# Designs tried in a protein design chat: VH-VL binders against q6nml5. Part 12

Target 1, 200 residues: q6nml5
Amino acid sequence: MFSEVEMARDVAICAKHLNGQSPHQPILCRLLQDLIHEKACREHGFYLGITALKSIGNNKNNNIDNENNHQAKILTFPVSFTCRTFLPARGDILQGTVKKVLWNGAFIRSGPLRYAYLSLLKMPHYHYVHSPLSEDEKPHFQKDDLSKIAVGVVVRFQVLAVRFKERPHKRRNDYYVLATLEGNGSFGPISLTGSDEPYM

## First folded at step 4 (VH-VL)

Design a17 (framework fv_dusigitumab)
Fold by ESMFold2-Fast, scan of step 4:
Structure a17 (fold): chain C 200 residues (1-200), chain A 125 residues (1-125), chain B 111 residues (1-111)
Amino acid sequence: as target 1 above (200 residues)
Amino acid sequence: QVQLVQSGAEVKKPGASVKVSCKASGYTFTNYDINWVRQATGQGLEWMGWMNPDSGYTGYAQKFQGRVTMTRNTSISTAYMELSSLRSEDTAVYYCARGIDYEYDFWSGYYFDYWGQGTTVTVSS
Amino acid sequence: QSVLTQPPSVSAAPGQKVTISCSGSSSNIGNEYVSWYQQLPGTAPKLLIYDNNKRPSGIPDRFSGSKSGTSATLGITGLQTGDEADYYCGTWDSSLSAVYVFGGGTKLTVL
C-alpha cells in the first residue's frame, strides 16, 4: 500500500554544478533524478515523491575524473528525506488504464505500476474480439453485458501476485503484477470517477 | 547459431592476474548480459557476476568484489573477466554464460541459455 | 551467500524415474523462477529447464520441472545411460544484493 518513509541516500554531483554557498537545490534535483531513475526498491515499493528534505550532510569524498577525461571532481553528499511510496501486495484492489491488448490478455497501468497483466483466464465471462465489427474499433475483450476491456478503458482489479524485478545493470527496478477479475462482480471496467489510483 | 567461445587454458603463479575472454556470435551482442560462473575441480557452480555489454555496467558477488573486473569490446563482440591477486583456491574452470531477462514477460525469470566451453585456470606455486 | 540445498547424489536403473529436489528460501525460490542445468562429464553446463517448468527446444519431455513454495523439483522419467550427469538448480536471490545462486549439485548415476 501507500506509506511515508524516512530514507537516506548518498547523492553524487559534479562540483562545477554546485553553487559554492548554496548547494541545496542542485543536490535535491540530483536526488530526485536518482529516485525517478531507480523507480522502486524492494523494501518500500515505488517512489512517488519527496515530501520533506530533512538534512544534507558534508561531502564524504571528492574524486578526480580519470586521466583519459577532462578533470572533474565528484562530490558525494548524504541526504536524509521523507518519501511517499507505493508497495503493491497480493490482495490489493487497484484501478488502472489498459495500455496494451493481446489475444490472451491485457497490460494495465496503475499509477507508477506499468506492468499489471490481466490474463483472459482471469476475466470471467469475457471473450477476445479478434475482428472488430467496425473499422474504427480495435481488438478488445467483451462480456455479454457489452462491457469492454480495451485500450483506454479503466479497470478495477485485484492483485493476484507481485514480483519485484531488479535490473541492476540499469540501476532501475520495477514491479510486475498479475491481475484478476475473479471473486467479485465489482471488478472490471469502471467510470473514470471510480476508486483512486496511485500517482507517479 | 548462438555461440560463446572462450580463450584457452592459463597457468598462473599466486599473486598474478588472469584475463579470460568470451567471444559471442550468432546474436546481437549488446542485447544480452554476460555472466561469469566458476567451478573448482569436483565442486559446484559459483556465480561471480554479470556485465551488461551495452552499458558496461557490472554487478559482482561480494566474495569477488575488489578482485574481479568484467569488461567488453563491442566492436569484436567479446566479453572479458579479469581476476587479480590469484590464490590456489582460484584454480577452477571459468565459464561465460548469456543471461536472459525479458522486460514484458512476467512469466520469465533470469536464466542462462547458452554457455561458453570453459577456460581452465590453474594457480600453482 | 545463500546456497540452495540439493541431495549430493541419486541413482536409479535404466527406464526408471528419479526426482531431484532443490530447497531454498522466500528470498530466492519463493520469489523467483527456477532453472535447471545439466552438466555431462567434462562439458559445460547446458540449460535443461527454465521458468520452473519450461523446456528449451531439443530437450525431451522426459525432463520436467515443478516448484512448490520454497522448493523446486526436477523429474526425469525413462532414465538412459546418457543422463548420467551433475544437475544444478539455479535462481536469482533478491535478499540484500542481486546475486544468482546455484544449488550444490546432484550427481545422477544410472546403474
Scores: ipSAE 0.016, ipTM 0.512, lowest interface PAE 6.5, mean pLDDT 84

Design a18 (framework fv_dusigitumab)
Fold by ESMFold2-Fast, scan of step 4:
Structure a18 (fold): chain C 200 residues (1-200), chain A 125 residues (1-125), chain B 111 residues (1-111)
Amino acid sequence: as target 1 above (200 residues)
Amino acid sequence: QVQLVQSGAEVKKPGASVKVSCKASGYTFTNYDINWVRQATGQGLEWMGWMNPDSGYTGYAQKFQGRVTMTRNTSISTAYMELSSLRSEDTAVYYCARGIDYEYDILTGYYFDYWGQGTTVTVSS
Amino acid sequence: QSVLTQPPSVSAAPGQKVTISCSGSSSNIGNEYVSWYQQLPGTAPKLLIYDNNKRPSGIPDRFSGSKSGTSATLGITGLQTGDEADYYCGTWDSSLSAVYVFGGGTKLTVL
């Protein structure tokens, strides 16, 4: 699920940003921006954070950018680092907050995973409530014991299917997950705890 | 309200470079990609590349890789497309266009909702 | 050679209906939303349809879109002389060599 992996990336940075600064700081900032933009990769999942900077090599090439009659050299540095990642996989048990309720299902956010879809067909014993009795209540799913799945509720669920969506020309990727509450009585709404556990 | 205003027509000799500008107004410049699309006389639309004005990241069509550079100046909300080593077949109208990318949709799409008026580039001796 | 195939031309009389097809593959239309653009003579293209079948504000409901498998269709009803234009389909392509691709364009003549 969670891993810490060694990775290498070429980081492109304007030479102007290196003058008077430590080279590590601007290169690390650019690397972080690159990872945030890319969001995820197929092999390791979502990038959660850089845990260590291992090495920065010498610049590989020099490119000249001309912008508003300004010339700037673009320097490319090979960077080796460790990164904490999150790769959703079929069978994983995750926890997340309901962000949107539709008549036929709900979208749950679990950390960097924005699209975990929980179909009503995968919510045993729940039914949709469109016009709640109280104006303070929003549309939600409810079962006979009055447990609710509604916007803001934290739900424990299992990953049924995973889809990786790649846009290589934009260097941006994402993961989509189909969730289920089937097979375990502990799945469904839960109470928050005071621990620092991921997805709490 | 949203407008993309491009620089004026250019006439260049073969082997020269041309730099076309696209000034955005009526929205937050850094929130949307700027794409470049060209159209030769009597021909169809040809996508050249995209540029993210927040990050500065770019992606170019293979045909233009090595000859095109897309940049921006965020302080004046202006995007630039520079094409080098010009050939007669580069004679075309060049358009900038605002790209909409669905970050939060389970099904993804990309389209151009506003276009610049076009810049005619003529390559001749 | 266009990755997305459109008929080069279509013609009809005022008040009639036309359809313009756009054929692609699984790497483009088959897994991405399709958009349509209208280009009046001497002007920049204008967004006509996005997300297969949605209209931007200001586009009349005479214009419609649909998608089935690896093909998309633009429908225009109640044709007007002001509809004479070139029409282009466009979509994201996930294959190695093309990022955003346009169809070859269809010239609509209103007789």
Scores: ipSAE 0.014, ipTM 0.532, lowest interface PAE 7.7, mean pLDDT 83

Design a19 (framework fv_dusigitumab)
Fold by ESMFold2-Fast, scan of step 4:
Structure a19 (fold): chain C 200 residues (1-200), chain A 124 residues (1-124), chain B 111 residues (1-111)
Amino acid sequence: as target 1 above (200 residues)
Amino acid sequence: QVQLVQSGAEVKKPGASVKVSCKASGYTFTNYDINWVRQATGQGLEWMGWMNPDSGYTGYAQKFQGRVTMTRNTSISTAYMELSSLRSEDTAVYYCARGPDYEYDWSGYYFDYWGQGTTVTVSS
Amino acid sequence: QSVLTQPPSVSAAPGQKVTISCSGSSSNIGNEYVSWYQQLPGTAPKLLIYDNNKRPSGIPDRFSGSKSGTSATLGITGLQTGDEADYYCGTWDSSLSAVYVFGGGTKLTVL
């Protein structure tokens, strides 16, 4: 689900970078960089964008971050803001583009979600087709009606399971999703149709 | 074929800065971290830092914090490492190296492809 | 001194087996995957082992890796003259500064 949530982060920045026009711009830029790198949090899902800046508090004289400058003072500012987020949940219906095909399944990217795995066991009536069975054909999955799940194809699927993945020493998080085409005739490749919601 | 091609050798005076480039080809540049590793003559490998080409976010080894800056230009698939306030102890071969594929690899951290190296000599 | 400790040198004859150790702590090897790199004279390092015991495509099965507690080991069987090189272990250190660390390196001499 999409949400707009209020959150707070401590933003670490070198003091010399505050000398530019509008002293709050460097702080906002650093906050954006931190959120893009972190990608997601457990409570709210993927960060999609800052929708409002609420406040920038006083410097805490704290220099905790993955980069610091021993030649210059590092300042830490508490920042309160609102952020639009996307948290994948079991039962969600998503659309995404196939990015990788393996003999036993495919990886689909849906907006910020890069790791949606669709197992062949969850593709009713599909079978794996090895390349090169025909000129210029890539490995893919195919139904008897010739519908294909191949790299570049947009697929509508349902979320079967969600796992939060963190790499704390890199300050980077992500979500891993298991997808299914079972239970609904609308799931599968999308032809000449735009994205529904929530993606595009 | 995956390749990382680095800029040519540099000779610098103490106190100068050097900027080494690393041009990537054969893969999606934004899917893999670029790391920088140096090696002084007859010495071991020393990790300097990583740069995420998608976000631009970086992490540096404490020894180099304040002197190193890692950047990229995604339009030309090129990573940069700039080291300032050079000392004779900075004389080394500097390598760029590709980190793991975060899109399809939930494995540990390792460097599967390396640039050929850039020799930087700092002398008076 | 390196955070990860390797013997500075090892030597063996062609056809023999050699092992290279890499010792760390709970903040690195004890909690993280270990990789091994081979550096032939005058060349860039090459990935030999990743994730403790996996081999990249093209690396022969004579090379193997293992990890136990805070130590890792690289094994080379059927030693060949072309294996003469420097070998480095490497891993992420999850201590406060969060850095990648290499061992000091081991020079393998094939007699």
Scores: ipSAE 0.012, ipTM 0.522, lowest interface PAE 8.7, mean pLDDT 84

Design a20 (framework fv_dusigitumab)
Fold by ESMFold2-Fast, scan of step 4:
Structure a20 (fold): chain C 200 residues (1-200), chain A 124 residues (1-124), chain B 111 residues (1-111)
Amino acid sequence: as target 1 above (200 residues)
Amino acid sequence: QVQLVQSGAEVKKPGASVKVSCKASGYTFTNYDINWVRQATGQGLEWMGWMNPDSGYTGYAQKFQGRVTMTRNTSISTAYMELSSLRSEDTAVYYCARGVDYEYWGDSYYFDYWGQGTTVTVSS
Amino acid sequence: QSVLTQPPSVSAAPGQKVTISCSGSSSNIGNEYVSWYQQLPGTAPKLLIYDNNKRPSGIPDRFSGSKSGTSATLGITGLQTGDEADYYCGTWDSSLSAVYVFGGGTKLTVL
């Protein structure tokens, strides 16, 4: 689910990168970089964008000078802002593009969610096609009505399970979901022809 | 074709600083971490740190904390590693290497392409 | 120094098989995928195995990897003189410091 949430972050920036006339611009740039790198948090999901800046406080580390220690001075600014987020949840109905096909399932990307796994066990009436009829076709999943789930196809699916993954060594987080086509006839391949809306 | 090309050999005096470059080509520079690994004469591989070229975030091994700085210039797809207060023990070959996260399940990390290495000699 | 333990050397004749062990702990091999790197004399390291047991394109199937508990093993069958090199295991240490660690290296001599 999409939300707009107010949050606060301490933004660390090297003093030599600050613009003397407008230090707030590089601070905002660094905040955006920090959020893009972190990608997601457990509480609010994926960071989609900063929607408003509320405040930038005074430097917390102005009394620490590292220049004599062969290091540039690091300044830390408290920033309060609002951020649009997306938190995947069990039961959510999402749309995404198939990015990889394995013999037993497929991986789908839906906006910032890169790891949605759709098992063949959760594709009613589909079967794996190993030897495509056309030399141009890659392996895929197909139904009797010739509907196919293949790389590049857009699929509507339901979230069956959600897992949050931390990678502290990279300061980067992510979400993984298990997808299913069970329970609704509208799940499966869809056409977004004539729609200018990006999928999540 | 992915390639990492490092700057040439350096000879430095104790107490000096050295800055090694690593120019990436054949892929989107900002999509993969750059790691730095050194190898002292007759010794094994020693990881120094990682740098994310998109965000500029870094992580350094404790041994090098305070002496090493890893940066990048995205306009020329080049990563840099600067080591200060050089000692004779810093004489080594320094490598940059591309870090690959396992895309489809996200729980692995390995170095698939390596630079050719830069020899740094520290002598009086 | 190294928190991953490898034998310092191994040797065998052409055509034989050899295994190189890499022992760690629950904070590294026990919790993370293991990679292996081959370093021929005078060259940069080259990725040989990733994700415990997978081979990059171009690596012959004579090379294999496995992992059990807190230990990993690199297997080489049908040894060739061109396999003479230093071999390193590597993985993330998921301890508080979060660092990538290499084994001490094993020098393979093909007699």
Scores: ipSAE 0.016, ipTM 0.563, lowest interface PAE 6.1, mean pLDDT 84

Design a21 (framework fv_dusigitumab)
Fold by ESMFold2-Fast, scan of step 4:
Structure a21 (fold): chain C 200 residues (1-200), chain A 125 residues (1-125), chain B 111 residues (1-111)
Amino acid sequence: as target 1 above (200 residues)
Amino acid sequence: QVQLVQSGAEVKKPGASVKVSCKASGYTFTNYDINWVRQATGQGLEWMGWMNPDSGYTGYAQKFQGRVTMTRNTSISTAYMELSSLRSEDTAVYYCARGIDYEYDWESGYYFDYWGQGTTVTVSS
Amino acid sequence: QSVLTQPPSVSAAPGQKVTISCSGSSSNIGNEYVSWYQQLPGTAPKLLIYDNNKRPSGIPDRFSGSKSGTSATLGITGLQTGDEADYYCGTWDSSLSAVYVFGGGTKLTVL
């Protein structure tokens, strides 16, 4: 589910990066970088973009000035903003590009969701085709009608289960999803192919 | 295929700064963290910090906070570690290492699969 | 204790078995996966074991890892002269402001 939520973050930025421009712009750029790094939170899912700035408060925590430190004079600003988020949920129907094929399943990327796992057990009528000696053919899954699920193919699937994974030591989070092609004849490879890159 | 190639040895005076480079090849540079680890002669490995080459975000060991800066240039797949206010105790071999963090195996831990050859930094007066 | 403890040295004859311990606490080994790194004289460290007991491609099955509670163990069987190296365990530690920590290292001498 897509949502627009209000949240607050303390943004740390070196004082020298505030010179020559409005403090607003460098602070927002740093906030965006922090959100891109964190990627997701448990409550709201993936951060898709900042939709509105509500406020930038006064500096809370001046770090000690250090003449020999490239990052000297760190300033911390409380920022209140709205953010569009995507929280994957059981039952969601998503489209994504196959990025990795294993003998027992495939990983699909759908926008910010990089780890949607489609098990062979959830691909009715598909079977694994091992790569032969020919360099022109790569491992993939294939159905009797010659439909294939291979790296680069766009697949429509349904979410079966959602798992939140965090690395608090690195301040980075992610979501893992179990996918299925069961229950709807439209699930599987779609006629449109390509990457999920911005130029698609 | 995967290689991390570091810059050559450096000799510095106390109070100077040193910037070590680590050029990556054989993989997509922005997909994996670069970590920096140092080792003084006859001593053990000491983790200094990590840098995410996609976001530019960093995390440093407390001992080095205020003196270390980790950056990258994605156009040439190169990571940098700059250490300022050098002291004699900073004499060590400095390594860059690629960090693996549950890319397609979310049940795995964090570890370093490839290491650079090391850069010797000598601080003498 | 927040730092990983290894014996400073261990020795054995060719063909024998040796084990190297790595002792930590609940904030590191007790909560996280353990890796082992081999450092041959004059070279950079090399990944030997990851995720407690997994071997990278190219590492022979003579090398094994295990973890129990807050301790990890590296096992080497069929010891060879080429195994003379320093061995380091490593893991994340939450109590030290979220840093990666290494053990003090164990020098393996093949007699």
Scores: ipSAE 0.026, ipTM 0.596, lowest interface PAE 5.6, mean pLDDT 85

Design a22 (framework fv_dusigitumab)
Fold by ESMFold2-Fast, scan of step 4:
Structure a22 (fold): chain C 200 residues (1-200), chain A 125 residues (1-125), chain B 111 residues (1-111)
Amino acid sequence: as target 1 above (200 residues)
Amino acid sequence: QVQLVQSGAEVKKPGASVKVSCKASGYTFTNYDINWVRQATGQGLEWMGWMNPDSGYTGYAQKFQGRVTMTRNTSISTAYMELSSLRSEDTAVYYCARDEYSGYDWEYYYGMDVWGQGTTVTVSS
Amino acid sequence: QSVLTQPPSVSAAPGQKVTISCSGSSSNIGNEYVSWYQQLPGTAPKLLIYDNNKRPSGIPDRFSGSKSGTSATLGITGLQTGDEADYYCGTWDSSLSAVYVFGGGTKLTVL
């Protein structure tokens, strides 16, 4: 699920953003921006945070100024670091908060995983309620025992399938997960008290 | 109503810099990338680059690399494009346009579906 | 020297059909989604087609898109005088450090 991995990236930064006496901080900030944007990779999952900076190498001097040579040039630094990652896998048990309800299912967010889809077909005994009885209620799913799956509810679920979504031209990735409440009586809505689950 | 509203026309001398703004309204600013596209009088569309408002990440066309900077201020849902070392050839209408949605729809949408009205930049002495 | 090649102009009478081609390569149209944009005189471009063949809300079904190999086509049926505009294809190009590229544009004249 969770891992700490060593990786390397070339970080490109405008010379004007570097402090003459303290270049490390701007380079690290740019690396963080790059990782937050990329979000995830296929091999290691979501990037959760840099846990250690190993090295910052010498500038590779990537001069891509096209005109007059009066603009800030782009500098490239090789950076080695360790990163904590989260890779969702089939069979994982996760907790997350319902963020969107559709007539046929709900989207749950679990930590960095924003797209965990729980189909109504994988919610045994639940039915969609479009016209809530109270003005305080939104559309939701409900069982005969009145337990409900609605926006804001925390749900414990199992990962049924994982799909990695690449967008190479935007250098941004994501993970999509299919969730199920089948197979275990503990799956479904829960109270958020004393949980060790990796969603927060 | 979903809109991108750009700053007003600019007249600059050669060698100056210009900074064009693009204010988003009617949607979650951080969910869509912002592209910048320019068009010289009587010419076609020329893509300059894109910026992700959530991360601040940018990608620029090689022609503009080193003299264009794309930024944003998320507190006011505004994107910026600054072009330096202006030349007469930079005289054009500059557009911002959003693309790619990262909401809860399983799939991203491609294509630039909302455009700003354009900002005319004239570079002359 | 546009990466994507379009005819400079096309013309037809009201009620007729017209097609506008857009030719590229394997690094752009061949492996990426194509969009089409309409630009009326003095206005910003407007998205007509995205994902090769899909229409945004409000675009009439007279407009259609298709893609085959390294080429894309915009079709317009039942031409109206209000369709008189410049039309641009656009797509991502992986060979150029992930840049977006537009075709040179096609001026449609309706008489």
Scores: ipSAE 0.394, ipTM 0.709, lowest interface PAE 2.8, mean pLDDT 85

Design a23 (framework fv_dusigitumab)
Fold by ESMFold2-Fast, scan of step 4:
Structure a23 (fold): chain C 200 residues (1-200), chain A 124 residues (1-124), chain B 111 residues (1-111)
Amino acid sequence: as target 1 above (200 residues)
Amino acid sequence: QVQLVQSGAEVKKPGASVKVSCKASGYTFTNYDINWVRQATGQGLEWMGWMNPDSGYTGYAQKFQGRVTMTRNTSISTAYMELSSLRSEDTAVYYCARGSDYEYFDSGYYMDVWGQGTTVTVSS
Amino acid sequence: QSVLTQPPSVSAAPGQKVTISCSGSSSNIGNEYVSWYQQLPGTAPKLLIYDNNKRPSGIPDRFSGSKSGTSATLGITGLQTGDEADYYCGTWDSSLSAVYVFGGGTKLTVL
């Protein structure tokens, strides 16, 4: 679910991109770029947006990166801020748009969550439909009542399992979710074509 | 077929800039990082940096910070590496290489698909 | 001067076995997965081993990898003339700013 969390990050920025009189804007832009790239952390989930800037401290170190005298130095600023986050958890009910269909399941995107996998084994009464001889029909899953799960369809699903994926060498994280339609008649498609979930 | 195709050889004078392109095909361009690696004649491989084509975010080796810029054009699935203030020591073959997609497994980072290389010669 | 140390060359006869070492530190091999790349003369590098000991599709099982502490090893059995190449280990270095580092390379000659 959603939370508002106070957190701190060290922001590294080239001196040449820094306004010495008013560094706040360049530092905030770099912080936003860093959070968007990092995407998520284990403790708080996905970063959705900065809701308040608390403080920007003084430069606390310089990397030794001057091969030439004219090369810009890297400066590091401690930044304290409040961030809205989204942490997926087992049992959560989410809505998302189908972005990819495979023969054995589909990937659903729900806000910042790109990898919610809905296995055919967790789609009771659906079967895979694909006609390679038809240019008009895209692969999809279909129920006897003609309900479809296809690219662009918005699906309501429940989170069955959550995995946090760290890639510390790239400073990039993500969440992988297993989805299910089992256990509730309201789960499944809520639109034939759907619209993309909004992002932050 | 998954493939990275690079632009042709370049000859530059000291102090000039060079921009090498790397066109991706056979996969979703925005799902994989592009790395740049160079190799001087008779020398080993030297990593220069990586670029995330979805976000545009980059990470450069300290040696190249301030001289290198890595960008992309997602509409044509092409990555670019521009190196400025060229010196004779920059004479090398420059490779682009795709970073691994390891989202569903506990795995490391590696480069699984490589471009053919672009020879850049810096001479007076 | 590379961060990862490899022997500059190794040699053996066809059908023999060779091992190529790659030595690093706790900030790279000690805490990260290791990959190996093969570069045939005049060609781009090719991924041989990833995640310490795994082979991509199309790589024969004559090639193997292992890791112990801060060192990694590439093993090649049943050497063939076509194995003559430069071999590089590679991994992330997490000290200061994260960077990918390669070993200095090992030239394999099949005598």
Scores: ipSAE 0.012, ipTM 0.511, lowest interface PAE 8.6, mean pLDDT 84

Design a24 (framework fv_dusigitumab)
Fold by ESMFold2-Fast, scan of step 4:
Structure a24 (fold): chain C 200 residues (1-200), chain A 124 residues (1-124), chain B 111 residues (1-111)
Amino acid sequence: as target 1 above (200 residues)
Amino acid sequence: QVQLVQSGAEVKKPGASVKVSCKASGYTFTNYDINWVRQATGQGLEWMGWINPDSGYTGYAQKFQGRVTMTRNTSISTAYMELSSLRSEDTAVYYCARGLDYEYWSSGYYFDYWGQGTTVTVSS
Amino acid sequence: QSVLTQPPSVSAAPGQKVTISCSGSSSNIGNEYVSWYQQLPGTAPKLLIYDNNKRPSGIPDRFSGSKSGTSATLGITGLQTGDEADYYCATWDDSLSGYYVFGGGTKLTVL
């Protein structure tokens, strides 16, 4: 699940952005921005935050030739740091908020995980309810005991499968999870008394 | 109801800059990229770049690198595209469009909602 | 020149069927999903097809998409006067460090 891991990244900064003071803070800020954009890596999951800066190495003197009336010298620093991560794995029990309901399933967000899909096939005893002719009721899934899985409801579920999605051209990664309510009576909507915030 | 509403038409002189806005509503602004696409009179669609409203990260088409700047203001769910050193060839309708549906189990990148367009005229 | 090649125009009568081709390369159509956009005169483009062959809600089934190798095709059956528009294919191109690319567009005239 959650881990604190050491990792290394090359941080690229335009030389003009180092103007002024110590390179420590500008490099750390750029690293943080790079991690927020990248979102996740295959080995460690979602980046949650930098917990320690271990070392900043010497500039690797990267030169970028920009002939379109702008000059930029890109400085690249090897950075070693500790990062708190969240890696979803099969068998994990997560809590999240329903963000979208389709006729055949729902998408749940759990902390940084935006794509946890809960299929109707994995909601034992639930039935899809179309938009009814009553007030502002939205489509949802309902169980015999009146339990509802609808947008805004917090659901406890188990991870069935995990897929890492890499988009190198956008420098952005993500995780996709298949969820299930099968196998445990505690899975499903959480009441106010037992409600927790989604995992971070 | 998802909507992207763009700022009004602009008339600029050669060498000036123009800044077009795109206000999003009906969804969580930070969940979807905003892309900018232009169309010169009688021409096809030309992609200019994208911005991730969550991170602020941008990617620009090489043709516009150094002339275009994309920004956003998350407190008002608005994206901006600024194009500098305008020439007559920049006379076009500029569109913003919502990219990559993060709510769906999809691997394709596409634009599901588009702004109405902003006409920018650069006088000769 | 566009990276994705479309015929500049196509025409047919009401009730007929028409196909619009889109030719690319292994760095775009061959490796990525294709979308199609419809642009009626004086309006913003509208998504017609995504992920090669899927239709958004509200798009009738007479619009279809397919992909084979480095080419994609948009099919329109039961052609209607209201289909008169410009049609664009589009995809992501991996060869240029991430560049979304549109075809040159095809003007459909309904006679």
Scores: ipSAE 0.014, ipTM 0.550, lowest interface PAE 6.9, mean pLDDT 84

